# Ledger of designs, part 3: VHH binders against Arabinogalactan endo-beta-1,4-galactanase (ganB)

Target 1, 359 residues: Arabinogalactan endo-beta-1,4-galactanase (ganB), of Cellvibrio japonicus (p48841)
Amino acid sequence: NTGVADNTPFYVGADLSYVNEMESCGATYRDQGKKVDPFQLFADKGADLVRVRLWHNATWTKYSDLKDVSKTLKRAKNAGMKTLLDFHYSDTWTDPEKQFIPKAWAHITDTKELAKALYDYTTDTLASLDQQQLLPNLVQVGNETNIEILQAEDTLVHGIPNWQRNATLLNSGVNAVRDYSKKTGKPIQVVLHIAQPENALWWFKQAKENGVIDYDVIGLSYYPQWSEYSLPQLPDAIAELQNTYHKPVMIVETAYPWTLHNFDQAGNVLGEKAVQPEFPASPRGQLTYLLTLTQLVKSAGGMGVIYWEPAWVSTRCRTLWGKGSHWENASFFDATRKNNALPAFLFFKADYQASAQAE

## First folded at step 2 (VHH)

Design e03 (framework vhh_8fcz_2)
Fold by ESMFold2-Fast, scan of step 2:
Structure e03 (fold): chain B 359 residues (1-359), chain A 123 residues (1-123)
Amino acid sequence: as target 1 above (359 residues)
Amino acid sequence: QVQLVESGGGLVQPGGSLRLSCAASGFTFSSYEMNWVRQPPGKGLEWVSGISGSGGSTTYADSVEGRFTIIRDNDKKMVYLQMTSLKTEDTAVYYCARSKYRGWNTEDAFDIEGQGTQVTVSS
C-alpha cells in the first residue's frame, strides 16, 4: 500500500511561459523590495518543476516558439528546476473548444499523413532541444484534449469525437517521445492533459478502449469556477483515476485571484465568479487556496501541482484584447508594489502530509 | 470576403438596456472566437467580451461582468451582446471583432470589419 509510490517526488511548480515576454515588455520582479530574476526566485522559494507551452508556428507573436521555449528551458535548468514541455500542436492557444490544426498541416486530410507530421515535428523538436542539453523531463502530448487533438471542422462524426483518428494522432505523439527516449537512452515521462477532473474518467476510458495506453501521467487542469468538483471532492476523484488507470495524477494547471482589481486595460479571466466562499480574493486567500489544494492532491497520492502563469503581470505590451495582462490579478506579484512577491510563494515549501496517517 | 455588420445601438438612459447584434459572413463562423470591443469618445479600443466558437465559454471585462451577456447563434451566423444596467461610462462605438489567430497576446489580433454601432448612455 505504501513503499515505492511514497518515494516518488511530489512536484510543486509553475508554468513560466510568459516570463521572457514580460521582461521584453519592461516588467521587473521584486522580492522584499529587491529586483530579482523570476526563475531564480521560483527556485529559491521551492519550485521544482517549470512547465512551458510550445506553439507550432504562431506568426502573430515571437513567443512560445522553439527559440523562446529553448530560452525558458535553459533558464529553468540553470536555476536547478526540472522541466515539462507542453506541446499545444497548434499555432495558438488550445483548450477543450480550440484544437486548431497548424496552418502548415491544414491541407493534410489523411489521418496517417497528419500523424506522420505530428511524429516528425515532435521528434525534431526533442532532437533540437537535446542538442542544446535542454531535453525536458516530462512532455505533454497535447493541451486540454478533452474532445479531439488537431480538430478540423468535420472530424466529429455526428457530433461525437472520431476516436479512431484521435487515438492515431495521440499515439503518434506518444510514440515519437518513446522512440526518441529509446534511441538516446534519456528518460522522458509522457503526460496526457484533460481540463477538469470530472471529464477525465470518461475520457481516459475512451482513450483506453481505442488503444491510447502508453502514457505515464494523467495531467489535469483544476479551476474551481469551471469544475463541478469542489476541493473536498478532489481527493476521491484523483484516487479513482489512479486506481482505474494505474497512472499518477498531476494538476498541471490551477490558479486563484489575489484581488478582483484590474490594473490595466486587458480584461481579467478570473473575476468574481472565480471566488470561493472559503477563500477571499486577497493575498492570504490565494495562498490558503493553494495550500488546501496541494495538501488534498498529495493526500490522494497525486504527483504534484503546477500553478498556471504566476508571472503574467501587467505591462505596456498588448494582448488580443488591449494593453496589459488578463491574469495579473492571479499572478504571484503585487501590481501595487512594483511586482513585489505575494504570500502565495509560500505554497512551494509548505510541509504537506501524504495522508492523515502520515507523521 | 469577411464582413461583420453591427446593429442595435442607440440612445438610452442610465440603468437602461440594449441588445447589440452582429451579422457575420464570408468565413466559417463556428471556427472563430467572436468578441465585442468598444471605442469610447477620444480613447482607444477596449475589449468588452468574448465567446468561443461553440458558445460553451464566455469571458467579460471586469467593468461589464454581471451586466452584459454575450451569446451566439451559429446557424444564423450572429453574435449578440445583451447590455443591462447601462452606465454613462458605457458610451462608445461598439464593434464586433473576429479573433485572427484565436489566442492571447498579440498586438494586431482583431479583424474589425464593420462600421460599429453607437451606444450613447445619457440623461
Scores: ipSAE 0.000, ipTM 0.201, lowest interface PAE 16.3, mean pLDDT 86

Design e04 (framework vhh_8fcz_2)
Fold by ESMFold2-Fast, scan of step 2:
Structure e04 (fold): chain B 359 residues (1-359), chain A 122 residues (1-122)
Amino acid sequence: as target 1 above (359 residues)
Amino acid sequence: QVQLVESGGGLVQPGGSLRLSCAASGFTFDDYGMNWVRQPPGKGLEWVSGISWSGGSTTYADSVEGRFTIIRDNDKKMVYLQMTSLKTEDTAVYYCAKDIYGRTYYSPFDYEGQGTQVTVSS
């Protein structure tokens, strides 16, 4: 972050959760043909916020645990960027239908005892980070919590959340952040994160009716392929959320392909159907999508845009399910040019106009 | 509204074969990876196999590799699981499951319906 002209900050950032793993797997990053540190590159290009996911105890990987997250936060802070810590409250990926309770807590059947476990874990995590001078500026209490968090067993949950349970658990995480902030005098903004804007209006209504009201930011995933809202419809959706709940909206996840080519043996998530007619799957199309999205979000009074995993490049390493990257065609690096930086980096420092009538 | 309807289960002897079918509706089928998941008696859900949106990539749990084949027909909006050399430990309710996010095999997934029961016994 190089300075702020406006009274209210507008973030333009990146989720860099994969960088440590990619580098361990031999990945190098380049700008104008020269090897660079990716955190410093994002900062030099104008990124001002780094998001990072935290898994409770993902024994199947050494990444996204507290040690790895601490390294990511330190690298981001050393490069001068603010940080957003994303508590998944799971041992693995969470999304609208996968909110699995950590194995360490699976024996806890009482909601109040489970809430205490979540509260203690959140508090202990913040205390550990703070001791290292790595306390995040923003915290997500859960990731894409469209349904109930901390679901027992390895089963999928369908339908409307049990909001008495869900509210108790979400509020325990929120309270841990609030209590830690008050105890230390260090401000932390609380983000609640819902996948796709069309789901947010009813979810935050249910949250409000069940006493989940003490948050600062509405975080949204926005991917055009999976949203009912086209890009031109997004400003009205953002304005409606902000006018209804009196909280700013931040896009905490978005992405767009710069190519439809797959450079490894792992299938890419964003293919032909991710491509919008106005934005071809090209380096310029990726940039134009991000410039357009970010301008619309800022004009609507939103708080920022975070690109999801722009550094998840192709390597020879394996996950449990694949070899390479499922996202290299949506990264900010050109796989045909030794991961040389793509024009999409211009998205961080573009001159985005605020609404002339915003007070 | 996503709907997945499994069929093809039944009673089979050890060493036998079955083909499970899954009929999909309510979403753009050729955009999403598909999975087979099973629940053995008294156990939790166990992922069995996945297939990419195009059918060009498949993956299998170690317990079924070389014995099971996952196939899709995008025109018919169908997923199949061809099971050979069946073992008593393959006894389970089998569910097909749609990836939440398109075109990845380690996406979280959802499943619908009652599944189809496979019983392997002599």
Scores: ipSAE 0.000, ipTM 0.155, lowest interface PAE 17.2, mean pLDDT 86

Design e05 (framework vhh_8fcz_2)
Fold by ESMFold2-Fast, scan of step 2:
Structure e05 (fold): chain B 359 residues (1-359), chain A 122 residues (1-122)
Amino acid sequence: as target 1 above (359 residues)
Amino acid sequence: QVQLVESGGGLVQPGGSLRLSCAASGFTFSNYWMNWVRQPPGKGLEWVSGISGSGGSTTYADSVEGRFTIIRDNDKKMVYLQMTSLKTEDTAVYYCARGHTYSRPYDTMDVEGQGTQVTVSS
């Protein structure tokens, strides 16, 4: 149950994983000077998909656990938006070089037993959400799994992924989603997520050769600073992936700074080197980047664009690395104006044209 | 468990040199990027330098380019920051962090040790 060929809309959305935490830390959000609920604001501005991350058992925080994720999904659904659940399958952040096995599963040395743990966890999570009428529309099986999901110690030593193990684990997560969808009759699309488009061609080739074929969407992180591809080169990369694997591409993470100023004690990720010559680090530049990216993705036949953490604003709370946000200069809210909404919100409702080849 | 232990900080005069060390344990060191990040007094964390798992690639913040050198010894599971031509603005607590330079900060800074204080003063 994919609906990919006939019923796939073009999504323009946001990852809103930090909202509950930001509000607990005293953050308020405004539009035209008026206090607003951020989920309702995103929906009113035309956002149609909310992405949210799930950690297995992050004992160091109360957020991104099943309870917090359930609240995020409920808020998104109540505002009329569809949802994408991002399983990190880790107790903390995952990226291409960090795919840590959850502490609860660290003792499992047998791949089939680890696959069963992943399957059971995925099934139990979907069942719990479904009982709350919060079943997501899309599910990511892993986050930025460029090397391996649940990365083995041996893979790090030899530098070569164990694709038999990787495929067994990935397919276990995919099968849990498929089995749950079949049992309930409720459709869920499966996303596999790779950071930067240049890494996806070879990764999905290895996936296919090792029997990882039952997914619906190629999810990409795209950040111009960290990609070999500039914005004008992105459509060709998307087209090549879609023509090679016959799956739609969705940008599940992107971001752009509206300022280079840091408003708190936590260092910002997107500094001077993130700034592209065509798009200044300004409110208009952030908007123009998003309008340009989204038009290029739609013209290439892509499935959508999700902005990463547009509501991660400065608060009195701290990360392990400093007090505040590492991302407020890339949020959709103006720290100098009591988190008043920035022009970037206009990217959700822009009249994006499809290519001449799109049906 | 993953552990990172920084050492080598101290008081140094402007123009001087220091070598910071970070001892890693609890993970396969040679395939992870390792980073140095610092927190100056009253300011947020700033990324300083990164080195690939093999040591074949290094990257530096503009403020330290040409003055600092990041080195690793995979056999000893150590990463080092050789600092030369130190300036008063280099005064900070320096932390060793496991991660990838193409990631977001929490992806880059997922493991942070106790830190080591560097004070540049005459």
Scores: ipSAE 0.000, ipTM 0.238, lowest interface PAE 10.9, mean pLDDT 86

Design e06 (framework vhh_8fcz_2)
Fold by ESMFold2-Fast, scan of step 2:
Structure e06 (fold): chain B 359 residues (1-359), chain A 121 residues (1-121)
Amino acid sequence: as target 1 above (359 residues)
Amino acid sequence: QVQLVESGGGLVQPGGSLRLSCAASGFTFSSYAMNWVRQPPGKGLEWVSGITGSGGSTTYADSVEGRFTIIRDNDKKMVYLQMTSLKTEDTAVYYCAKESYWSTKGHFDYEGQGTQVTVSS
């Protein structure tokens, strides 16, 4: 495949995967006391990229399926924002510890047959979206694939990732995007996503050694609580990845609490341990964290920063794990003021200085 | 190295009681919240109960509140679910689930096998 990257501006965006569900559960969003459409609000505040996750066939929810994802992409596009589609390739949440094969593919034991299933599913999804004029600008092939994509009980070899299998599966997803782009003449950038920069430094070395080279963007989750790298160390890690692999780095997930208070009955993920000494868990502290992170990423020559689920607010609906949100204390909306917009929205339009190396 | 092994399921009559156990290994047990989730036949996964790492706070789904009690023993690395006044609707495979510090999305990890609870006369 041809690994040509198009010119890309610096993105400042949000993952808005929960908005449709939150609104169905009665949530409303406000700016300066007035009810607003959240997609239009993010766009008006300067967000230029919307990320959305896609699950294969989640039986526990009606959201994050192709129909829901199509609605999210349409809302983002109607508000003038570009889109990033995040293929989890699972029926539920994926992270470094969870990369479950969809139940529909669980019977497939042959790697090439599984790769074909992944290829066909990716192609069919893009074709369906394209038919609706909702083709994404960027596609993630997997979500936080730190160990193995589509992991099964016997895929590890002596407790080590089976990189021949892993590379075949990752390349099948990349090839589906490349082939679709070539067939239609419509450009799509491919993102591979690893949690935390320290893990990416080793993972992309293994990927390159095993023939996973035809992607456009290194996507990172960066959460200070779970990284050995502090903010001042992040630019060097970004520069090392970009200089070594000749691919831009984008932070596709980050978040910071604006309070430690829990407003519902669902436990919040970002608690006291998430708080950094320089950034208190306050509305201004959340903003200052984002301004600092985004400036460092841009200065290092990175491609952008996406905030994870800034609209996941408290409702009377439930997740599998509790009634409410596990993230309302890290949203961009004030639960004490009818979900009125927080200062964190200023992070989208801040005057971030370009890298001195480019000047 | 993280392992969660559920046990204690079985056949029980409506109105009966049963205690489920979860043996945890491979992580600093007292640092993570633990949960119980279940999957009834032909239905999706459903959260049942949660307990903080210290054991200081517990939460329950409205369908089980007042009937189920979640307990943990940090020294033995065990989580328990004491179930009373069981109903046929409680029939499900039960899984214990660890809070995941590497995942900001699911907040939880659970084992694949679980333990089967069948409530019937």
Scores: ipSAE 0.006, ipTM 0.290, lowest interface PAE 9.2, mean pLDDT 87

Design e07 (framework vhh_8fcz_2)
Fold by ESMFold2-Fast, scan of step 2:
Structure e07 (fold): chain B 359 residues (1-359), chain A 123 residues (1-123)
Amino acid sequence: as target 1 above (359 residues)
Amino acid sequence: QVQLVESGGGLVQPGGSLRLSCAASGFTFSRYSMNWVRQPPGKGLEWVSGISSSGSTITYADSVEGRFTIIRDNDKKMVYLQMTSLKTEDTAVYYCATDLDYYDTSGYPFDYEGQGTQVTVSS
């Protein structure tokens, strides 16, 4: 039940949520010394899936709202790539500890009413995108939902979720996607996303026991710095998830630094602690990390690998935390060479039956 | 296999001149673009200049335009950086690097930097 080999694609893609903002902030991208459209560049290099995050009402930014997401989906579709829409169900960033309820829903204390709000929002979003012929191929119901979604602002999520509440909320999002797909006849795959593979086995066991079973793909964030699993251990973890839940595993987030230099005033997230002994923080090291990871995922029977924010380059614009990018040292573009494309782009078209690290 | 060896750095007064050299070995030099990048003390790498494999396309960072000249000699497998009107802000370790046309190589492309040569501009 993990899918049929003949018609199941292996995706190699990128989360391109920052491109519209970077370009508005003056960024340009190059390949082989020539200025290029980044969506067309990713497609030409072999990317086949674009992931994009959606925030409910992020009043602190013009980006990652429905208008911006629609533009990203249109650009991806025009370049010939499939799309994955990532519902954060928050006004800002979500991670395992930060799952803040949208301010518009903060007054809803009843779980059934909150589930209705989430269902209606998901349905309305899909309908709006469909009217523009931008319906995504895959939908994430939440982003890194390791504990419990839709928590009060400034409440960090710890411990074991209230699964009666959590399952009702997650199922309302899944049901909205299923109901929309059934009504229109247009297929959409549902992804549930957990950070780090070691957390996924426990989480999906709890999800199954609490009636969260109607999804298509297990989505994982894998970052070596934050996982207890090294790359050689990853195939066994993927196989165990697929054999236990009969769902394909896709890495929906990973990244690796090509340098430890910070090219702006915004502190970089991936520093010295992100560097693995086998892969130096260099253009070649970034490429060999991605080739190795992608080969291991494919060999384990996984569904794909998506790189997180390869186009988040340095600009004069600000985030909430500083001026510039927190990720330019982990982008696919060389800040020292006018954002010329890095070797990491080779990971999209590599022959994963003949790994770069095979001997 | 690829080796890049920089030389010609040293101590110069403001307004002075230096010529940096980069000797390339272990690859077909005439097939690759060449670049100069620098790292000032306590700062990240910054790109300085680039020259295409044929020598037909030359580019400079705004900070050095009109003061620096990049030259290549494919027969000698050398790239040079002629620096004039040097400023204290030009103090850095200078590296030559290959900026590959990534699909002009049969295997994995790589971007290789040499060991560097120190340029100090002070009185």
Scores: ipSAE 0.000, ipTM 0.152, lowest interface PAE 18.9, mean pLDDT 86

Design e08 (framework vhh_8fcz_2)
Fold by ESMFold2-Fast, scan of step 2:
Structure e08 (fold): chain B 359 residues (1-359), chain A 122 residues (1-122)
Amino acid sequence: as target 1 above (359 residues)
Amino acid sequence: QVQLVESGGGLVQPGGSLRLSCAASGFTFSSYGMNWVRQPPGKGLEWVSGIYSSGGSTTYADSVEGRFTIIRDNDKKMVYLQMTSLKTEDTAVYYCARVPKSGTYWREFDYEGQGTQVTVSS
């Protein structure tokens, strides 16, 4: 321990938000032909961080509520993994196009009153989890907040974010995490999450100019199909963010197909256009993509890589729009072999070097 | 309240073309990605195509890639599906859906309209 040596953990993890639902719908998971607990499997294969999304009041599903999230966190912790809680601050999916205020808060017109609702909700959630010994190690204050958090119909003026409002709301969530951490003596790192690195450079500039500075980690979604940056360009983008904002970058979402086949009635999101020339849509291609991405992120000084929903497999249950999964062709399990584990699991324990010049 | 109204369906011969329309109201249309999904007779819903809120990015199911084109007009609050080289397997009720995302494009659909029937037969 020299104080100048970088001994910060490099995370290699998975978002396992769908596991409880998949199992309730009859899914089983296997490794080398043997039935396994998926959380234990991810841990045994070297996963060290589990990400889980939380919705405020998603009445359309019984999953991703506090009860379901608590079960996911408990399962991750029992398997020996650290946890990242992803506050969507919405009743449904959030992304760069949709950041809708929870129905329970939609009538709140005063920004400071809305900020207090967000603060109280964040604090109450952390307190509830802590009472169960499930306090997360990292917290995302929002999910893909590329435009404006808690967006109401009239919060955008000609499509331009109201940064005074946006900063007040974001800082309220950050302050809730900081205050809870200080009160309990339990450390929690704060992540702010933007989709694609090209958007993050502009967004974090606006955030800094508007007083959003008290966070620990820049979280990115990276999908090569949807980014201006190819894999070889990613290290430069990461370095630019880290040099500009003096915060580590973590890829909190990525994925790659192991096949283009759809095994159920629900349409798959990652089709032919997701396939990069260097990485065929095959079990080995999926693995090679993840090994290459993770090596590049570590070499650039990044903090980790989290795979999005590797356990979202085909089941007898329906989404709102079809029977099965929209993601089984990008899972870590082979639908043709009773959800037997794919080679992609090797990405968790690979010997990643800190740089091309590293020993 | 949120409303989506599909139109433009009908009977067409194999190899023919149709243009489906979806009129949106009750929400900020320019802030949401939109999808077309379909339900063939006796089957579940299947995703067909999606378009980003700006119109700058589109995706398609492998079965329709190169044959269908999704476009949107944010000023008119409309999304369209231009279908060419239609096959009997394209016979379905087609729904316009407002689609949430979380960094990977679309997973779940939170609103759909009444649908418009497309029948491809000889």
Scores: ipSAE 0.000, ipTM 0.181, lowest interface PAE 13.0, mean pLDDT 86

Design e09 (framework vhh_8fcz_2)
Fold by ESMFold2-Fast, scan of step 2:
Structure e09 (fold): chain B 359 residues (1-359), chain A 123 residues (1-123)
Amino acid sequence: as target 1 above (359 residues)
Amino acid sequence: QVQLVESGGGLVQPGGSLRLSCAASGFTFSSYAMNWVRQPPGKGLEWVSGISGSGGSTTYADSVEGRFTIIRDNDKKMVYLQMTSLKTEDTAVYYCAKDQFRYSGSPWNFDYEGQGTQVTVSS
């Protein structure tokens, strides 16, 4: 209660990192049969925060580099939404099992030198964005850093995370954001991101014990398929984190399928195992999942919910693993209706109560 | 999607050796730590050994340290357990288990287990 900012806005948003690529690959988006700009559509439907991932130097793609991220931030800002910049600190996808050091930094074996590289990169990125009037409102220092940021096999001691190294690197990124904010007078909230709530309580305990304390928000990925916690268990988990660390919790990633059909040659990530008994893989089921999750997060005192890649639709373009999208069955657009908007868009403007009676 | 198939079990005399194999499919093998766990007759599951995704780090239960060696071949998507100086108390069904994480260091964070292979150490 006393340690949590109860007057902070509750965000309901989307990660729109794929929109520029989808449009370049020929995708169009519709609402009630009419072609629309997807950023304006999300804003009109009530989205108030856009998350975007940044890769260091992903030579395998033209997207998620600083130029592409700048375009995404500009489109979000022009539509009136706030922004969250997600530093992956990698040349490719990061998740708990993949935290690959960028090729440009792979030769750096000294932790202090690697921390300086991370600090400089973070500072330079913020300065470049600020020069374009695109400074983000929130910044993630890393993406799903459940084990270690910038992982290398030799950083582990006896198979356990090297928390002295991990803390040095995490604090370097946090300090870059803090220093930039102080230098310019422009506020930026810092998010640290862990996948699945069951992993966060012990991780933030280790973080605190190793001096990682200067952040603003606990960011969580929550996907029912990969979490040990069911939806009814989330309010208690969120409350435990907020009461223990005196930081608000935000769900920065979640998703749910609206169908089990694959509309292209790229295999979908959310299949049969993603489906929960209470929420069928249907347009109504996707919406009901999001309404239920968002209400539970808000009633627990959380700070928001961000849907991951609702605009990653099928196109003629290829990923590294196949032609099309691995996520079109979990998008907010109906592949059978020329990417017409799905009912899931209603989750942005639903009348969520700040508290609900426990059952 | 994830599938693990163990083989190599059998009857062996005390002091003997066996090599267990586990064939993995349905996931990016080199991105996850792999473990061996066992269930002796009438007892619960016991963690035996783990190996990191790259194969650079290995961990062992005190009961098998110095006698067992875990290795992996990422090109073949195989993990092996080389067992030497076998004791009657090593008798168990041995299971290959996919770790939740890339690095092995927490013996109870498995998110998938195989069907098992029986090892019997008896004279």
Scores: ipSAE 0.000, ipTM 0.159, lowest interface PAE 17.0, mean pLDDT 86

Design e10 (framework vhh_8fcz_2)
Fold by ESMFold2-Fast, scan of step 2:
Structure e10 (fold): chain B 359 residues (1-359), chain A 122 residues (1-122)
Amino acid sequence: as target 1 above (359 residues)
Amino acid sequence: QVQLVESGGGLVQPGGSLRLSCAASGFTFSDYSMNWVRQPPGKGLEWVSGISSSGSTITYADSVEGRFTIIRDNDKKMVYLQMTSLKTEDTAVYYCARERTIYGKVYPMDVEGQGTQVTVSS
């Protein structure tokens, strides 16, 4: 065994950011009729990486703050899984349309001063986690930063990023992770995260031209509904990114519905438009989608696949938009059977083949 | 798949004129708004001009308004930027870009081409 690929782990994991909240709201998880701890269940089924989001100061909820994130990281580590910390650098959800500056930093108009605030926050967060023996194995500097990290009202001119500002802020977060790793001798891989592969092909070109080069992993959200690329097209996009930037690609978010039924009063995000012709919205269809995606990612030389919020089940609790979950039809648990585990769990231990060398 | 090929750049003296062209392929050109954006040496990308899919809505950055004209030809799948009264500050690589779609929302600058270099110097 002399290949570098043989020494690089291929991750198959889950974003478990909602588990603490779901349990607080009365959720119970089962496997073959038996009540289980969900972190232990994911580990037992072969999950090896847990992703968790961190919000700066989300006053509207007590979850995804440093205390909640610390609990998630501890539960993941106790179950034997590695961890990926996702810095949103916002007080709420970030996606390509929403990259709001935290209220605590909203008064900062100077880019260098804002970069220092981001640097200090990243450093302090890592130090706090390290003191608890919860330092993550990978860190995302931002979440779906397709346009700009920490967007201000006037930083975008007709949708065009201010790349001087964007690069300064992104590099500040990367430098905080690098400096912390160097100071402590503890390795941390840096992930930059873009939604959909077609956007990453353009975005990483701009990033490179503006001096954003010191990262380890290209992180992608891949949702077939919102991508121009179908599954058969994904390997070529992964190969192009890896060959161009000399960085491995990891799918850090994906999901697929196991049903189109809504089990509560909160509207589901993945509806009819999410369903691909090859994969019905059924337990087997969800599994087949994940097996197919993960095989294609591994064959392309990618680094892994993380499923987004497989444990976000229906509860008596409320979101800002309704009572229940917006994602229970895309969870790994059957709402009609007391949240018994669905076949999708088989995707963690499937025998995925790397590209075979010609004989 | 989607391709945008810019041309028409070059070296020109201050006060001169150039016409940039962008040839589009791989998508239904008449369904997308098109933009010109530029990157000056050592600076970030700057939006220059935009034109709607029908050509009925045209917008310009304040720095180029009155000097630059954006034109599209849907039959030829072309967008053009006519530049007049060029200044040294107009020195940049110029890119053609279409609308970007993320989570069903449309943003300017979906795809940029290889670019064309404009140098304004005496």
Scores: ipSAE 0.012, ipTM 0.340, lowest interface PAE 9.0, mean pLDDT 87

